# Designs tried in a protein design chat: miniprotein binders against b1l550. Part 6

Target 1, 279 residues: b1l550
Amino acid sequence: MRLPEELLERARDIHSEAPSHRIKLDRVGSFGLKVPVEFKGFLLLAEADVWVSLPEGRRGVDLSRQVEAIYELSNPPKDPFSLCREAAISLLEKLNYADSSGVSIRFDAPLQDGESLKYYGVEISSIASDEIINKIRVEILGMTACPCTAELIRAYKSSEIAATHTQRSLGILEVSTKAEHPDPDKLASIIERAMSSPLRTYTKRPDEGGLVIRSLSNARLAEDVVREMIHLFLEEFGHLPEDTHILAAVRSMESVHMHDIYAERSFSLDEIRKEISSH

## First folded at step 11 (miniprotein)

Design ks1
Fold by OpenDDE base, fold request of step 12:
Formats: sequence, C-alpha cells, structure tokens
Structure ks1 (fold): chain B 279 residues (1-279), chain A 83 residues (1-83)
Amino acid sequence: as target 1 above (279 residues)
Amino acid sequence: SWKKVRIEFTFDEENREEVLEFLKRLARELREKYGLTVLVYVENGKIRIFVKGDPEAVDKFIEEVLKELEKRGVKYTVRVEEL
C-alpha cells in the first residue's frame, strides 16, 4: 500500500533532520542484501553489504537509494569485482552528504576438484573515499599433520612415515590494496599449498591413502602454514603496491584438543620486505 | 545546494601513472582547501575525478585542476559531466 502523496507533503523528512547528538558515523547501510554475480562462469547469489558515511549534522541515511544503486548495477549480473567498485563509486555519487562509501560481497567460490567441485569462502570489498581501496578475503580449509606428535612417535617406533594426528585447518588471506583485487583462486591455491595437504570433495581408497601419507610426510605447525602462506604470497603478488596490507592466518581445529590453534601475521609489503632484507 | 561533477581525462599511456599520482595529490590539497568530496580513480584506462560540494567551490576546483595540468605541459583530452 502506497500512502497518498498529499499525506507525504505533511510528513517531515526524518533523515534530513539534525540529530540529537552531532556525531559522524563511519558506516550506515544495508547489510545482508542478496545480489546476483557472475564468477568463473557460474551465476551465484551473493550476500552484499552497502554503506556510506553519515555527517554529524544529518540524522539518517536514505537507505533506499543505496539499495537502488547496487541493484541497478547488478542487472545484468557481472563479476563481483566490478560490481563492488562500481557500486562504491555510485553510492558516493548518489548520496550527496556522504564523504565515503563501501560495498562488500560474500559468496562461496567454486573450485574444481577432479570431476567435482569444492569451494572457498570469499569476501570482496571496495571502499571509496579519496581513492578506491580494494579488499579481498579468502578462506579455505585444508589438512595439517602435527610434526611434534610425529617426532614423538618416530622416537618410540621406528617407521619411515611416522603416525601423527591430523585435522582440518582454515587458512585465511586478506589483502587490501589500491590496485585491482588479487585473483581469489590464486590466493586459495597459496593457502592450500601452504598446508600439509588439500582437502578433497571425495576420495577413493587408493587416493585417500595417498592423501594421508602425503600429509604425514609434510607435517606442519599452524605457524609453519602461516609462514609458508606469506612466502608463497610474496612470490605471486610481490608486484603489488608497497602500501598493500596483508593478513595471513590459520585456525587449526586440533584433533587432540577441544580448542583451536590460531596463528596470524599482519603486515604491509614494504614492512615485510624490510624484515626479510634484514636477515 | 550540491553540485556533482565527473571529470574524465584521457592521457597518453606512458605518463598516466605519474599524472595519476599528481592528480591524487592535487585533489587532496584542493579537497581540504574547498571542503569538497573528491574521488580520483582509473576506469577503462582513463583517469576520472568525481567532485561534489558547494557549486562555487566545485567550479574553482575544476579550474585549478585544469590550470595545474596545463602548467605541466601534459597533453590530454578532458570530458566534464555534471551529474
């Protein structure tokens, strides 16, 4: 039901009023929108957040305009990188009072695994202010084998491949840059290669045995995984701007403990290069 | 009143990065000077500037940007669009 226009003329615009407290807000928007995106030949329904800044002198944001902005750009569906960037710019253009805007898009990205698919989590973001900052976060599960237990077992029973506990571990790479978004498939690959072994959607008996043996022969601490992720990232993405910021992290769901093991490093490319050169 | 303007610059490829950095610095200075919102970005190989704020301030911003580019002797084509 639409209210009669005559009644609307009598209603004050609440959003344009002065707030009770003159405080700027960094982000005001709609979170949990569903938008279609095209990714690697798949049409996916992604979750999206859209926001703008709110100046101290304005009570509220025109949320309808934000929603319109992203949906106008999402039809026809396009790649999520372009959608994020274009929508962030559009928000800044449409909302007069905003001095910054942002868009975040989240979905499960398909990843080929033999004749089937596995997946990784991805969050793609763009923030517009003076410049555009592009952010991407990739999360993918892998398998780790504990080298400490392996050493204990080796000391107890001589074997070429020492038994040890294995677990699922979540690897995380988050990149913020003024350049284009890094390729999420490459980021996912870095994470998988940094672990003892990748996970498989399905395994047959010979494959399963081989996967486990490989993991045991490549036992890694959570700390090892993070360091390896950083190393591999620098090899692949060392060409990004020096002010590019990276978070590398692992959450290992340890099978012998009720708790998880967590390790992380946050750094800029400039910082890490200086650190490595000092050795 | 608000004025919104999109400026699109086409530069020769060889100097685009240097010009972009210059424009980013200049835009920041002018933003502070005039109290404007300014976004500098690249799209389809072209440098774009979005500026919004007081109409008179926006006009002054545009004039100063163009003037500074002329001083540098950079060859460019420009498209100005009011939104």
Scores: ipSAE 0.596, ipTM 0.864, lowest interface PAE 0.8, mean pLDDT 92
Fold by OpenDDE base, fold request of step 12:
Structure ks1 (fold): chain B 279 residues (1-279), chain A 83 residues (1-83)
Amino acid sequence: as target 1 above (279 residues)
Amino acid sequence: SWKKVRIEFTFDEENREEVLEFLKRLARELREKYGLTVLVYVENGKIRIFVKGDPEAVDKFIEEVLKELEKRGVKYTVRVEEL
């Protein structure tokens, strides 16, 4: 049911009124939209957030225009990277009073695992202001084996491959750059290679044994994983702009504790290069 | 009244990065000077500038950008679209 047009003509435009307090807002928008995207041949339903800035003299944002902007660009479905950038620009173009805009898109990315699929988490964002800043966050689970416990057990019982506790660990790479979004599959690969072992969707008996042995033979602290992620990242993505900002992190769901172990490093490419060159 | 303009520049590849940094700096200066919203970005290998605000200020912005590019002797093709 639509309100009668006559009633609408009598209604005040609340959004265009002066606010009671003249304060600029950084982000006003719709969060938790569902939009279709095409990624690696899959049609995925992604979650999206869209927002713009609101000047001090305007009470509210035209939210309908924001929603329309992203859905117009989502039909037909396209890659989430282009959608994110284009939508951010479109928002800035459509909302006259906004001096900045942003879009965030979240989905689970499929990753081939033999004849099956595994996945990693992706969050893409683009912020348009003076420039466009693209951000990507990739999260993927791996397995870690503790080298400290392995050493203790080795000292107690002589074994070539010492038993140790193993756990699932979440690796995180977040990249913010003025360049295009880095390839999420490459980021996921870096994280997996930095772990003791990748996870498998299914294992046969020989594969299961091999997976565990590999993990034990490649025992790594959470700190080791983060450092390895950074090292591998620099090898693959060292060509990005120097002002590119990176967060590398691991959350290890330690199997011997009720709590998680967390390690991170935040850095820019110029900063980390200077650090490495000083050694 | 609001005026919205998209400017698309096509540069020879060798000078694109230097020109981009110049345009970003210039855009920031002019944004502050004229109270405009200005976005500088690259799309399909072309540099684009989106500018919106007061019509007179937008016109001055465009004029100054083109003038500064001319001073640098940069060869470019430009497309201006009012949105």
Scores: ipSAE 0.579, ipTM 0.860, lowest interface PAE 0.8, mean pLDDT 92
Fold by OpenDDE base, fold request of step 12:
Structure ks1 (fold): chain B 279 residues (1-279), chain A 83 residues (1-83)
Amino acid sequence: as target 1 above (279 residues)
Amino acid sequence: SWKKVRIEFTFDEENREEVLEFLKRLARELREKYGLTVLVYVENGKIRIFVKGDPEAVDKFIEEVLKELEKRGVKYTVRVEEL
């Protein structure tokens, strides 16, 4: 049912009224929208969040305009990087009272694994204010093997390849930069290479055995994984601006404990370069 | 009343980065001076500035940006679009 237009003319514009408390809000928007994106030849349904700032003198945001802004740009489907950036700009252009805007797009990115697919989680964001800040978060599962238990078992059994507990570990790289979004596949690759071994969607018997042996021979603490991620990141993305901010983290779902082990390092490229140079 | 303007600059490649940095700084200063919303970004190799706010302030912003570019002797083509 559509209300008669005549009734709408009589209604107060609640959003444009002065609020009861003159307080600026940083983010007001719609979260959990679904938008189509094209990513590496796949058409994906992504989740999107859109927001703008709200000045102290305005009661509410016109949410319909926000939704329109992103959907106008989503047809035809485009790459999520361009969509994110363009939508952030569009929001700032369309919402007169907003001094900042932002968009976040989340989906599972496909990765080829032999004749099958695996995936990683990705969140692509852009914030528009005086400049555009691009953010990307990649999460991918790998496998870690504990070197501590391996050492204990090696000492006990005198084996070349010591048994140890293994677990799934979630690696996380988050990058915020004024440059273009880093390639998420490259980030995912860094995370996988930083772990004891990657996960596989399917394994044949020889492959499975090899995967486990590789993991055991490349046992790594959660701390080792994070440090390796940082090292590999610097090799691949050291050309990014100095003010680029990085979060490298791992959550190890330890198979011998009820809880997870977590390790992280947050840094700017400037900071980490200074740290490494001092050694 | 709000005025919204998109400015697109085309620069010779050799000076683009320097000019971009200059424009970012200038835009920030003018934003603060005039109480404007200003976004500086690059699209398709072109520098774009989006500015919105009080019409008179927006006009002053544009004038000052162009004036400062002229002072630097930067060769550029500019497209101004009111939104």
Scores: ipSAE 0.588, ipTM 0.860, lowest interface PAE 0.8, mean pLDDT 92
Fold by ESMFold2, fold request of step 12:
Structure ks1 (fold): chain B 279 residues (1-279), chain A 83 residues (1-83)
Amino acid sequence: as target 1 above (279 residues)
Amino acid sequence: SWKKVRIEFTFDEENREEVLEFLKRLARELREKYGLTVLVYVENGKIRIFVKGDPEAVDKFIEEVLKELEKRGVKYTVRVEEL
């Protein structure tokens, strides 16, 4: 059933009214939209959030115009970075009352793993106000081998063969910058290289043995992983603007405990350089 | 009523960073002065400024941006598109 269009002349435009409480809102939007994206030759179904600022004098947001803005740009599917940035600009252009807009897009990114595939988590965003701020968060699993247990077993057994517990660890890099989004594959690579060993979709027994030996020779605390992630990040992305903000973190699902271990450091490029240069 | 304008500037690649930072500072000043929404960004190697607000204020913004660029002595080409 469709209601008569003549009602538009009689009905109040609720959204354009002033609210009872004149309080501006920072983010008002539509969250959890499904959008197609093209990423490195793959067609993926991503989840998107779109929002704008709402001034104190306006009661509501034109929600249908927000949704239209991103879907107009998603057909045909395009790369998620272009979609994210272009949609943020379009929102600011379309919604007169907004002085800022934002878009986030989340998807699982495929990554080649020998003859197979694995994946890692990506969330990107673009926020448009007086300039564009781009953010990317990458999450990927790796393996860590505990150096404390390895040392204890070495001391007990006095053997050429080391042993320790290994576990999945979730590595996280989040970057907020005025530059273009960093390549998510490079961020994922940084996280994996900081771990004791990468995870594989599958291995044959000889390859599995090599994986385990590598992990034992690269035993790392969660704290070590975070520090290595920062070192590798600076090596690859130290050229980004000085006010670029980074969060590096690891959540390790310790195989011998009922709980996880967490380590984190956030910093700006300017801040971390001053810290390093003082040692 | 509202006026929405997209301004696109082409500068030398070597000058673009300095001019971009200058335009960002100028846009922040003029946004406050005239009560406008202004976005400065780069697309396809060109600097773009999107401005919206009161038509008279938008016109003053555009005039002042061009005036300040001329005073700086920067060589550029410009395209103005009303949205």
Scores: ipSAE 0.517, ipTM 0.851, lowest interface PAE 2.3, mean pLDDT 90
Fold by ESMFold2, fold request of step 12:
Structure ks1 (fold): chain B 279 residues (1-279), chain A 83 residues (1-83)
Amino acid sequence: as target 1 above (279 residues)
Amino acid sequence: SWKKVRIEFTFDEENREEVLEFLKRLARELREKYGLTVLVYVENGKIRIFVKGDPEAVDKFIEEVLKELEKRGVKYTVRVEEL
């Protein structure tokens, strides 16, 4: 059933009224939208959030116009970075009362893993106000091996036992910059290379043995995984603007504990350069 | 009571990065002066400024931006599109 359009003239426009409490809102939008994207040859169903600012004198947001903005741009499907940026600009253009807009897009990124595929988590965003700020977060699992236990076992049974506890560790790189979003595959690669070894979708027994030996021969504290991630990030992305902000973190799901170990460092490029050069 | 304009600049013989930072600073000053919403960004290698607000204020913004570019001696072409 469709209601008569004449009602639009007779009904109050609730959204354009002033609210009883004149308080500005930073983010008002539609969250959890499903949008198609094309990422490196894959057609993926991503999840998107769209929002705008709402001034203290306006009661509500034109929510359907927000949703329209991203869906108009998502067909045919295109790369998520273009979609994210273009939608953020479109929102600011379409919604007169907003002084800022934002879009985030989340998806699992496929990655070649020998003859198979694996995946890692990606969330990107673009915030448009007086300029565009781009953010990307990448999460990928790797394997870590504890060097402390390895040393203890070596001392006890050095020639008879070569072992330590190993576990999955989640590596995280998050970058906020005025430049284009960094390539998520490069961020994922940095995280994997900082670990004791990568994870594989599957292995045959000889390859599994090799993977475990690699992890044991490359044992690393969670703290040093984070430090290595930062080192590798600076090698690859040290050219980004000085005010680029980075978070590097590891959550290690320790196989011998009931709880996780967590390490992180946040920094701007100019900050970390000063820190390193002071030593 | 609302005007929305997209201004697109093509520069030659200029360092686009230097001009972009100048326009960002100028846009921030004029945004506050006239109570406007202003976005400065790059699209297809060209600098774009999106501005919206009171029609008279938008017109003054555009006039001042062009005036300041002329003062700086920057060679450019410009396209103005009302949205």
Scores: ipSAE 0.561, ipTM 0.864, lowest interface PAE 2.0, mean pLDDT 90

Design ks1
Fold by ESMFold2, fold request of step 12:
Structure ks1 (fold): chain B 279 residues (1-279), chain A 83 residues (1-83)
Amino acid sequence: as target 1 above (279 residues)
Amino acid sequence: SWKKVRIEFTFDEENREEVLEFLKRLARELREKYGLTVLVYVENGKIRIFVKGDPEAVDKFIEEVLKELEKRGVKYTVRVEEL
């Protein structure tokens, strides 16, 4: 049922009124929208959030315009980075009262794994205000092998075993930059290469043995993994603007503990370069 | 009322980085002066400025941006689109 258009003449425009409490809001929007995206030849279902700023003198946001902005750009499906950036600009253009806009897009990215696929988590954002700031967060699981326990077992004189506890560890890289979003596959690769070994969707017996042996031969603390992620990131992305901000982190689900351990470092590119050059 | 304008600049030179930084600084100064919302970005190798606000203020912003580019002696093609 469609109501008569004539009602618009009689009804108050509630959204354009001043609010009872004049308080600016930083993000007002529609969250959890489902959008199709095309990523590296795959058609994926992504989840999107869209928002704008709301000045203290305006009561409400025109939410239908926000939803229109991203859906108009999402059909036919396109690259999620282009969709994210274009939608953020479109929001700022469409909503007169906003002085900033933002879009986040989340999806599980497929990654080749032998004859199969595995997936890792991606969340991208674009914020438009006086310029565009792009953010990407990548999360991927790997295997770590504890070097402390490995050394203790090696030192055990009657031991016939080469062993240590191994566990899944979640590696995280988050990058905020004025440049284009870094390629998520490259970020995922950095995280995996920093681990003791990658995880596989499945393995056959000889390959599984090799994977475990590699992990034991490449034992790393969570702290080591974070440092290695930073080293590899700088090798590949040191060209980004100096004010680019990075978070590198590992949450390790330690197999011998009831709890996880966590290691993290946040920095800007100019900050970390000064730190490294000081020694 | 509101006015919304997209300004697109094509420059004859490959010194886009230098001109972009100049336009960003100019836009920040003029945005404060006239009380406007201004976004400066690059699209398809061209510099774009989106500006919105009071119609009179938007017109003055555009006039001053073009004036300052002429003073700098930059060769350019400009397209102004009202949204």
Scores: ipSAE 0.531, ipTM 0.856, lowest interface PAE 2.2, mean pLDDT 90

